# Ledger of designs, part 138: VHH binders against p49116

Target 1, 238 residues: p49116
Amino acid sequence: EGPLLSDTHVTFKLTMPSPMPEYLNVHYICESASRLLFLSMHWARSIPAFQALGQDCNTSLVRACWNELFTLGLAQCAQVMSLSTILAAIVNHLQNSIQEDKLSGDRIKQVMEHIWKLQEFCNSMAKLDIDGYEYAYLKAIVLFSPDHPGLTSTSQIEKFQEKAQMELQDYVQKTYSEDTYRLARILVRLPALRLMSSNITEELFFTGLIGNVSIDSIIPYILKMETAEYNGQITGAS
Below, E stands for the ipSAE of ESMFold2; O stands for the ipSAE of OpenDDE; V2 stands for 0.75 times the mean of E and O plus 0.25 times the DockQ between their complexes.

## First folded at step 10 (VHH)

Design k10 (framework vhh_brivekimig_d4; at its last look DockQ between E and O 0.01; V2 from the best seeds 0.00; counts 0 for: pae E 5.5 > 2, placed apart)
Fold by OpenDDE, look of step 10:
Structure k10 (fold): chain B 238 residues (1-238), chain A 119 residues (1-119)
Amino acid sequence: as target 1 above (238 residues)
Amino acid sequence: EVQLVESGGGVVQPGGSLRLSCAASGFTFSSYGMSWVRQAPGKGPEWVSSISWSGSYTLYADSVKGRFTISRDNSKNTLYLQMNSLRPEDTALYYCARHTPGKSFRDYSSQGTLVTVSS
């Protein structure tokens, strides 16, 4: 009956690995990305509505939308992450693979296009100057998407999504009353997230930390991580 | 040449503890994430745990969470796996693996170290 999100869900602070290496190697990139992933998952877990869906449904939801959540996180944390530099580094690393003929021309194209789409999306979000509240609601809308195959409790999920949408609408109306079409401009960015390949994202950002283990396979473990454990990971403590 | 040498395995009773080590050479150890994987008889390889290059992040399989601790000493080029509260189902050949994009965990030759948990 209460709001879907509270002010506590607006905070989304990513802590980057320290120290920053002189050269952004693939492993630094992977760890940075992993922290973002963990933060995103922890954020999802912090939502009472998410918890109310149960473990199985929660896992399924996150499996379905982790790439979109991650991408929104990239956009939101682009400055802190120096995302442009990270993406440039990724491209440079990819060049080595190209030179070694490890990838087909088609695959190279796909990967490069993916990187481009990521950059464009983040740029578009920056251009819109999306604030923390808006990001929180957008992430909620993405999280509570009932249209993924294999989900249970789709009616409940839909209700949560609607609630997120309504709260976003109210927020935008209140905060940006002079901009009548801001809500629409923000929402029309969401389809771009569905264009992103989770496989390519995983390959680019997570291979260095997880190895051959898929994000899909580790999601249940991340979601079961204790809050204290997670905080310890972020702060480097325990 | 990249080399990984596992050690520390042995026979232990249920509830016991072991500490595995992986000595790395032939590459800049501190620049790479590392993982432990295990293979039980008659089963396929199972991921156990991963640690980032800096050691700041660790991940665990649900089956070992709360019992196993992955760590590393970059000054010694060594990866560790502290295994507590061992169970019979933990019996397996344990391997360490360097994270390399586009490469399998088995790309580097290692013999593994055998852990046997039995009463």
Scores: ipSAE 0.027, ipTM 0.442, lowest interface PAE 4.4, mean pLDDT 89
Fold by ESMFold2, look of step 10:
Structure k10 (fold): chain B 238 residues (1-238), chain A 119 residues (1-119)
Amino acid sequence: as target 1 above (238 residues)
Amino acid sequence: EVQLVESGGGVVQPGGSLRLSCAASGFTFSSYGMSWVRQAPGKGPEWVSSISWSGSYTLYADSVKGRFTISRDNSKNTLYLQMNSLRPEDTALYYCARHTPGKSFRDYSSQGTLVTVSS
């Protein structure tokens, strides 16, 4: 009972690695992306409804939706991250990889299409001027998706998703009362998130990750991470 | 129906330049990424260059990087390939391809424009 999210869940402050290098390299991009991933995972962990589902269900939900949460985080933090500059640097690194390795034209097409979809998604969210409350509810709708395969407690997850949708509707109607179609315009952006490839996101943003480890394999460890270690990761103090 | 019509090929000496054009119709050109692909005699298709829908990103095969420049004019529905410092190994049939989800460049069957680089 009560609201799904509180004001503490609206705050989503990303701190970038310091100092910012003159030329963005793979290590800077990977650290920046890792901070956003950690912030997104710990944001999800902080939600009482999420905590109520239990650790195994929590891990399953985050494994299923981490790329969607990450992509929403990219859109929300695009200016703080200088995302346009990061994406340009990623393209330059891809060009260098082409010079050093043989890549199929079809793979190059697939990666470029993903970059374009990501840019268009972030631009569309910026044009709508999506605020922090709206992002928080959109992330909750994505997190509490009952239609991912292998989930337990899907009835309760669906109820949390419906509650997130209801609270978003109430917020938009209250805050943007003169914009009749704002909710509809926001919600039609969500299907694009399901089309984003986790495999390609890992290639674009997490190439510097040591070992060939998929993000979904490390999610249980991120969710268990101690608060002091987490704070060190997101502040860059560690 | 999607149509892509290439032009600008011809015979040129090594070190010369050519500019290829690809006129697009039957789709919203500005919504799609585009590529140039070439096929030399006796070889399979080789990806040459790609450009994003807005023109903001370009990529080149190692064999042409620094010599070829891909560009587009979305107001004219036209894709371009400026080819400088041409070499005999650039001799090929050049064709443009729209980035279509689920389709390989190999499934492209349109005409191309022939570029021959020889003394």
Scores: ipSAE 0.137, ipTM 0.613, lowest interface PAE 5.5, mean pLDDT 84
ESMFold2 (binder alone), look of step 10: mean pLDDT 83; pTM 0.842

Design k11 (framework vhh_brivekimig_d4; at its last look DockQ between E and O 0.01; V2 from the best seeds 0.00; counts 0 for: pae E 5.4 > 2, SAP .684 > .668, placed apart)
Fold by ESMFold2, look of step 10:
Structure k11 (fold): chain B 238 residues (1-238), chain A 119 residues (1-119)
Amino acid sequence: as target 1 above (238 residues)
Amino acid sequence: EVQLVESGGGVVQPGGSLRLSCAASGFTFSSYGMSWVRQAPGKGPEWVSSISWSGSYTLYADSVKGRFTISRDNSKNTLYLQMNSLRPEDTALYYCATYTPGKSFRDYSSQGTLVTVSS
């Protein structure tokens, strides 16, 4: 059976669109986010345990957790993406728009709260200096979540999640042996991922990618992409 | 006012081809991803294809991959769907759709264009 993840699953390199514009715009944000989404889906698809579950189960798992995987990816790639700058630009646009759309006041509050939660999550992960191995195992724990509704093979999914948890524990204990509470601090961050709204993530990052279709509706297509097509999506049109 | 107007539907034999168009106005077309959705009589809406703002990302439902090609021309504010090797199960009313930030997720309604595949 072997380890759940290999060294190839630790590598997670995001390539940003070129050239970077003088000011951030919706096109740059959407391209950057799209590359991260496809990189995250490619990562999940490459895991042997994930492949062993079959297409229907794979689709169900990713539909349930794509936003959590994406959010972990944002945290992991926050520096290369200049995520704090992107979020500040979004906030500036929202503040300029408040005076023009009073009827959406509740929505603006929801969006601002989501941005704050995302910033706080990414900052907390940066403070902990989460490494690539830890991110890979955290993504696996999120991916193999048996508590989502409608899943089949939940016993096998639970086994894979427990294996990811055990491998993370072993890694942290070996690598950070003098930091007794590191594992606990890392795991306490996971519930925040469930607070992230898929439809707000789509509004912030993906309006240029899809039209009136949720990300989870295109998951089956993304999971079936050939490797060459995948590489084109990860690097975009340029 | 946002408007989406579909055209190019018609009656065609199995194995035939049609090219659908969607003319867009009232918004910055080049900033948004676009989708084609279809609805057969007595069925719910079915996603067909999506294309990103630049055209760099194209996505297809399994039922149409290899037969349909989505494209866009941002200089003409027009979305296209080239449909080849048409089958009777492709018979449906076809709509284009888009998404707008900063509001409750906007759902644009349109008349659609009817595609009928039969002998």
Scores: ipSAE 0.147, ipTM 0.566, lowest interface PAE 5.4, mean pLDDT 83
Fold by OpenDDE, look of step 10:
Structure k11 (fold): chain B 238 residues (1-238), chain A 119 residues (1-119)
Amino acid sequence: as target 1 above (238 residues)
Amino acid sequence: EVQLVESGGGVVQPGGSLRLSCAASGFTFSSYGMSWVRQAPGKGPEWVSSISWSGSYTLYADSVKGRFTISRDNSKNTLYLQMNSLRPEDTALYYCATYTPGKSFRDYSSQGTLVTVSS
């Protein structure tokens, strides 16, 4: 059997909305996030193993792990996105809400902690200098996680995850042969993704664009999106 | 198809310096870690150095640590190896290498560049 991923799955290029506003408004942030989300979903869809699971299983997998995929995407595209600036802008917007007493102290704490976790995760990945190949396999490992409730074909999902792990191991071993612990250092970052709330992520990055519509509800549509529509999203034409 | 073309080899005296280059094509160079490997006459391949995609993370074999410097220019799809304080034992054919699933570093059709350190 051939490899799980090919070179085409390593490429992960996010195109930001243009022009960048002087002040990062909610619209810009949401548009940027949406593009990343779409890119992430498109990436998943491009994997033959993912396609082999069938539409229902595919949708269930993405629903279960979209936040993790998105977060890995944030880390991978942090420079292109100017993620630190985006997060600062989000915090600024949040401060305005705080001043207006719209949020409880507990909620503020939760949101701020989430932002902190996102930043720390992305920083940690940057420090490790994770490359496109490693990111691709990390995303695959996250995508093909059999431990989510309600999944079908869990045995097959597990096999794909194992394959992803093995290929990552092979890459790291061959590329960084003298760094015997690099694989472990990389994989140990994955648990951090599970600590992040999808609800808070959705609120921070997507509420300005989709309103009351949940990411969960739009995932099937994103996965069925035509290439032309996706390209339109990338170019900002839609 | 992945293509790696090495250059910069030559004959130098002990203590001399050389800079090797590797021109990469046929893949997204900036997405991958890269490595230098060498093969001395009568010996098996030896890993020399690796560099992460951005260049911020580098590794060296003990035999070359402190003497060799690996770098890259992603805008030029080029990998470099600055070799200082060369020794006779550094004499080898040097190869640029990247990961290919199911392939070994030697499976690449690169010709390598010959470095000869001799008095």
Scores: ipSAE 0.302, ipTM 0.697, lowest interface PAE 1.4, mean pLDDT 89
ESMFold2 (binder alone), look of step 10: mean pLDDT 80; pTM 0.808

Design k12 (framework vhh_brivekimig_d4; at its last look DockQ between E and O 0.01; V2 from the best seeds 0.00; counts 0 for: pae E 11.9 > 2, placed apart)
Fold by OpenDDE, look of step 10:
Structure k12 (fold): chain B 238 residues (1-238), chain A 119 residues (1-119)
Amino acid sequence: as target 1 above (238 residues)
Amino acid sequence: EVQLVESGGGVVQPGGSLRLSCAASGFTFSSYGMYWVRQAPGKGPEWVSSISWSGSYTLYADSVKGRFTISRDNSKNTLYLQMNSLRPEDTALYYCATHTPGKSFRDYSSQGTLVTVSS
């Protein structure tokens, strides 16, 4: 009956770790990425429709789409994160592994291609000048994707996705009335998210913090984290 | 060579507390995130907690959340795990670890420290 998203869901402010290290080491990157991940999860939790699906379904949804949400978050927060610099640092760190011959040629190629795809995606989003509302709706669309295997309440998820799509459409029509194809242009970017390997993303951005633990395995814990605890972690207040 | 030496383990009654320490050497400790894992008898390794390089960000397994606190002193190259309200199911060998590409926590000179919680 009511809107899927409100203005409160548009705000997406990432706080970077402080102080910044002398050089962007792997673990600074991991901490930054982790904060983004947590922010993304917290954002999802703030959506009443998401809560309405129940804990099990929520967990399943996030497990299925965390990489896409994370990637959208990277694109959205690219400036604040200095993403280009982070990616360059990642490549440099990867070079060390290459020099030590720790990775196969095929693996190197896969990782490098992933980095390229990620950068290209973020650049494409920047070129489109996606605003906060559009990002919010896009994130909602990928969050409420009914096409992931093993999901319960698929019909309801689909309904929420449709609602997100409709609200996005209305927003774009209202805000960008002169650009009749803007909606289509931004929606066609979503398939690129599915090309991103969650495993590679995890390896590049998270292994330095969580070690050998998978993002998949910690998602339930992130989703159970209290808002105050989350905020405290970000601001260092608690 | 990266070396991690755990200490602080022991026998404690349920509800008791222990503080584990991990002395790190052979690398720039302050530049790396750290984490604790544990392995109970007959079980595989279980992730317990992680902390960022600066200490400003921490993560906990659900099983230890609210009871355990991970911290670090970069000036002392030491990682800590404060364990409160210990339970029998917390009985395990506890290991500290850092991330290095292509390596596991077991690849480091880590013997672990034994925590036994029993009545």
Scores: ipSAE 0.007, ipTM 0.253, lowest interface PAE 8.8, mean pLDDT 87
Fold by ESMFold2, look of step 10:
Structure k12 (fold): chain B 238 residues (1-238), chain A 119 residues (1-119)
Amino acid sequence: as target 1 above (238 residues)
Amino acid sequence: EVQLVESGGGVVQPGGSLRLSCAASGFTFSSYGMYWVRQAPGKGPEWVSSISWSGSYTLYADSVKGRFTISRDNSKNTLYLQMNSLRPEDTALYYCATHTPGKSFRDYSSQGTLVTVSS
């Protein structure tokens, strides 16, 4: 039994690429997003319950939820990333594609609506003043979702998700005892994560690193990286 | 069909302020996000700011963050840009823009409004 997460899983320190360019280019945006993705994947890998499910189940879970974990990471790290500046740079680069007639008007509308939904989500989480413990448990709830097709060990995944929910509830009740509705307000934000498009997230944040390769295809390699190699990717040192 | 008409440009000294307006017609203004684009002499178009259909969410280019404020009044079909602490580098022709349904190039004003910041 024991707790699902420890204090080491609450720490979520994102280090931005250095030096920061005067104008945020596609490569800076992609490197910043890559570091968040690596941090999120290795956060998941560090959880003993996740390790207990086995490699194939681990890969399947992360493939199913990486965009939700990434979006929670964006919200948690919005200030250190200067996310509003990154989104502005993305819009500026998108506008260049419009001028060169590289994208249809309908695709551009779709992408802009996604950017606004992302902004709304991050702002709503900031307004709720979600703390690091709450983020850690929300990520665990998203990670241990038994509803994804093709999963093995669904019963064990359900138990881990229930444990994450229980521990979040206990934490909120103890820490925010005067705010009866805080847990409910936090949990009603989760459905918005399912509305985020993974293909648009790839287009916005990852085209400079991946080209046409989907995040889905590189997840097994990220999960297998040695700790020293991972630290090099997170800090930019290789 | 879509018509966007800017006003409020002019000549100001560095550190001055201007408020731009964009009157919209020919579409359901309250259903579309809006944005400002500027074009300095001899340069390509530069996105300045965007605002969601309801006005609840805004984005700014790094070069104007903290100095410019985008807003809208959906009851008057009007978009605004409050420009404070103006610099010579802000000198440009300013356009409002949107994307309406269907295949077309960027829907924007044909004329824009000129902002000149000079001593």
Scores: ipSAE 0.000, ipTM 0.300, lowest interface PAE 11.9, mean pLDDT 81
ESMFold2 (binder alone), look of step 10: mean pLDDT 81; pTM 0.822

Design k13 (framework vhh_7n9e_1; at its last look DockQ between E and O 0.01; V2 from the best seeds 0.00; counts 0 for: pae E 4.1 > 2, unsure alone 64.0 < 65, grease 26.9 > 24.2, SAP .76 > .668, placed apart)
Fold by ESMFold2, look of step 10:
Structure k13 (fold): chain B 238 residues (1-238), chain A 119 residues (1-119)
Amino acid sequence: as target 1 above (238 residues)
Amino acid sequence: DVQLVESGGGLVQAGGSLRLSCAASGFTFDDYGMYWGRQAPGKGREWVSGISWSSGYILYASSVKGRFTISRDNAKNTLYLQMNNLKPEDTALYYCATHWTGDYPFDYWGQGTQVTVSS
């Protein structure tokens, strides 16, 4: 039995659409988010333990956690993406929707809370200066979560999650030996991810390009995509 | 114990201005988004404007956009609402609130400050 993750799973390089428009329209936002989503799906698919679960289990697992993986990706890539600028553009587009009476008062509250939770999460991760190895293990812990409804093979998923936790513990203890509580501080950030709504994430980041197709419906196709096509989508090469 | 205390309401002629304040205590103000809501006589609560905890992520209800300005001073734990060009339909009891979890947490509405706009 080898490690759950290897050094190849630490690499998480996001490239942004080029050229960057002077005004960040919904097309730029959606392509930027799509690149992160595909990068996150490619990352998950490359894990041998994930491959071992079988395609039906893989699909169910990713459907349950894609938003959490995406949110961790946003935090990890916040500087490369200029996420604060993207969020400001999203808020401006939302104000237009409000002026056009496209959002109810209750929906406005839900969307604003989601934006604020996302901002809080990303800032908390930046304050901790989470490194690439730590992000990789956090994503694995989120991916192999046995407590999502409707999953099969939950005992095996739990074993993989425990292995990810053990490897994160070993990494943190070796690399940050002078910070006794770092592991605990990192892990207590994960519950906030369960508060993120996949429906609202789709509305904020994915409206427009795919004709409003839900992420849930395309996950099986992304997971089965040939490697060459997958790499093209991550870079935006076509 | 969370306390939200609104002030600055009053009677104003249409077209006039008021500045509302909300003094917050009992929680880490800098960590939470804040809202103004209002309740007109005989009507349910209406969301007015919200502001993020650490930046200028701000939204307004369509009925107040361009007339009202939300702001906060995190050093003073105070939320503000500048209301310009007031209309009779703005007459309401105005509340500040915080999103502690989920939808509006009713336990963290203040008592409110009355704004009355005469024609």
Scores: ipSAE 0.263, ipTM 0.686, lowest interface PAE 4.1, mean pLDDT 84
Fold by OpenDDE, look of step 10:
Structure k13 (fold): chain B 238 residues (1-238), chain A 119 residues (1-119)
Amino acid sequence: as target 1 above (238 residues)
Amino acid sequence: DVQLVESGGGLVQAGGSLRLSCAASGFTFDDYGMYWGRQAPGKGREWVSGISWSSGYILYASSVKGRFTISRDNAKNTLYLQMNNLKPEDTALYYCATHWTGDYPFDYWGQGTQVTVSS
């Protein structure tokens, strides 16, 4: 069997909406997030191993890990997205909601903590200076997680995850040979992804665009969408 | 096709300096970490230095630390190795490498540039 990933899976280029508004409104944030989500889903779809699992299984995988993939995407695309600015804008919008007494104190705390966790995670990844190759395999490791409930073909999923881990290990050992603990240092960041609420992520980044429709419900549609079509979908939803 | 072309090698006296270059093509250069290796006569390939895609993370082999400096210009798709205070034991064929390849687990490297340090 060949490698799990190819060069086409390493490249992960996000195109931001143009033009960038002076004030980052909810529409801009949601559109940006949607593009990242679509890019992440189509990235997964482009992996032969992912395709080999079949439509039902691979859809279940994405449903289980979309928030983690999205978060890794945020970290990877933090600069091009101006993520810090986006998060600041989200906080500002949240403050407006607070002033209008639309949120409970507990909910405010949860949302703010979530934003903090996102920031810290992305900052931690930036400090590690993760490259595109490493990100690709980290995403693969997250994608091919066999420990999610309700999955079929868990043995095969586990094999793919192990393959991703081994390929990452080989890359790190060759590129950063003197740092024998880099792999562990990178992998130890992954548990942080499981601490993040998909519901809060959805609320922060997607509510303005998709309304009450869940990301879970649209994932099958995204996975079936042609790459050329998602741009039209984004513009149509705005 | 991926190409890595090393240059800048030559003959230099001990204590001298050289600057190696590696021109990369055929892949998205700024997505990958890069590294330098070397192979001395009768010896296996030795890892020399590594640099992340954005140059934010750099490592050196203990044998070259403090003397060599790795850098990259992503706009030019070029990797560099500044070698100062060269020693005879640094004599080797130097090559740049990346893991961009369709055939795991083997990485890709260039043909190399010869560095010879005389006593």
Scores: ipSAE 0.180, ipTM 0.661, lowest interface PAE 2.1, mean pLDDT 88
ESMFold2 (binder alone), look of step 10: mean pLDDT 81; pTM 0.821

Design k14 (framework vhh_7n9e_1; at its last look DockQ between E and O 0.01; V2 from the best seeds 0.00; counts 0 for: pae E 2.2 > 2, grease 24.24 > 24.2, placed apart)
Fold by ESMFold2, look of step 10:
Structure k14 (fold): chain B 238 residues (1-238), chain A 119 residues (1-119)
Amino acid sequence: as target 1 above (238 residues)
Amino acid sequence: DVQLVESGGGLVQAGGSLRLSCAASGFTFDDYGMYWGRQAPGKGREWVSGISWSSGYILYASSVKGRFTISRDNAKNTLYLQMNNLKPEDTALYYCATHYTGDYPSDYWGQGTQVTVSS
């Protein structure tokens, strides 16, 4: 049985498209976001507990939580991605769409607030100095959520989530033994992820500022990819 | 409790300028985004401009882009709206708001400051 995660699951190295253009157009943003998405799904796929649940359950879990995993990935990789620059470019594209009368006032407010909540979440995680082990366990807690409709083996999924929580607790107590409340401060950040709309994330990062990308429809294909094909996606080969 | 108090409204001739202020208290101002809305007589509320907590992400409604400038001073817990080249259609009650929701309810709003632009 053993631990839920090993040291190989702590490694989470994002490689950005090269060369970086002077103006971050929609294609650079979408390629950067796609690399993070593929890295996140490969990370999930590599976990033995995830593999044990079977392909249909795996697809259902990832469809339900991909946006939360992606958002944790954005926070973890914010510096290497230059996320602040990407968000500024997205806001510029959004302003252009506003001038073209392509969005209702209510939609503008929804999208704007989503960007702000994302920035606020990433800032809160940076203030806590969340490390790579903590990110890995937080992602596992999010991944193994037993509440999704259509899941089989929900009892087993719940046990995996509990194991992720216990391993996080053990890690924090060992590594940050003088900080009695660190675990609680980390865990209270998770509810903010539930406020993120997958529809708006697709619009911001995967289709540009106007339309939606169907991430839900491509998840089964990403999970089935051969390792060599997958590595080509995350190293910039296409 | 959360308090948002607008000021700086008044009567101004078309082409003129005004600067609105919004004094905020009762929450950690520099952790949250802020925005301005307006309501003309007999009309619903209209979104005008928004600014992130860091001032790094700013958006404007198409009707005010290039004429209005939103800004904030986090040290003074104050939101601003500089309104230049004012038009009669800018006549409205202007209110500031935050997306800080606290206990599950919607955004908090101020009571507003009246701006009247004469031809």
Scores: ipSAE 0.483, ipTM 0.803, lowest interface PAE 2.2, mean pLDDT 85
Fold by OpenDDE, look of step 10:
Structure k14 (fold): chain B 238 residues (1-238), chain A 119 residues (1-119)
Amino acid sequence: as target 1 above (238 residues)
Amino acid sequence: DVQLVESGGGLVQAGGSLRLSCAASGFTFDDYGMYWGRQAPGKGREWVSGISWSSGYILYASSVKGRFTISRDNAKNTLYLQMNNLKPEDTALYYCATHYTGDYPSDYWGQGTQVTVSS
């Protein structure tokens, strides 16, 4: 009965497509997002506790929380992926769509609010200066959420979440001993993830790549993807 | 294997200064917050200061606040503690530490470096 996570689960290094174009086109954005998505899901897959839940259950978990994991990944990798630039590019693309009257006013509002929420979340995480260890456990807490509908083995999932919370708490208390509220301050950021629409995230980051195919539908395939295939995707030319 | 090696300690007069270093290896340094602790003779371990991975968040014990400065160089995998206006009560074995996922619920710390402040 060891820790929930190991050092290998703390490491979370995203490799961006190369070279970075002067103009961030839809393909570059989608490729970048895809790599982050793959990294996030394969991160989850590498956790023994996740594996112990079985294929059906762990697939259901990822389907339920992929948007939250992805968003945490965006926050964690915001600097290396130049998230602000990507978001600006997305906004520019949206502007073109607006000018072409492809979106309703209500939809425009929803999308813009989503981008704002995403920016605010990532900024808030940056201000807290969350490290890789903390991110790993935040992702674990999000991953092992027993409150999603339709899940099996909810007792076991809850146990894993509790373990993640306890290990994070221990880390924070020891590292930042004088700040007795850091853990709470970090954890209160998580509800913001539930306010973000997975559909809008999918549209903003993935529509250009997967078209009408949903992230939900491809999750099982991503989880079954071989490491070599994943690495090939990362190192492959866009 | 995780290793933390402290250096820079010594004997100094009250009001003097020392700069401690901690060389880290065996883990991804910039994925973790780091902290300094100390243990005075006959006393338990005392938390001194903590620093986040990018140095964006720093804390000090009340006893050292305003006198000590924690910093890090992630490129060198090194943690620092600048100690100014040292007092006899600062005499202790100083150690750098991090919580690592290898063995829970244990931290990793070095052998420490002795700081002695004479009155």
Scores: ipSAE 0.704, ipTM 0.885, lowest interface PAE 0.7, mean pLDDT 91
ESMFold2 (binder alone), look of step 10: mean pLDDT 82; pTM 0.823

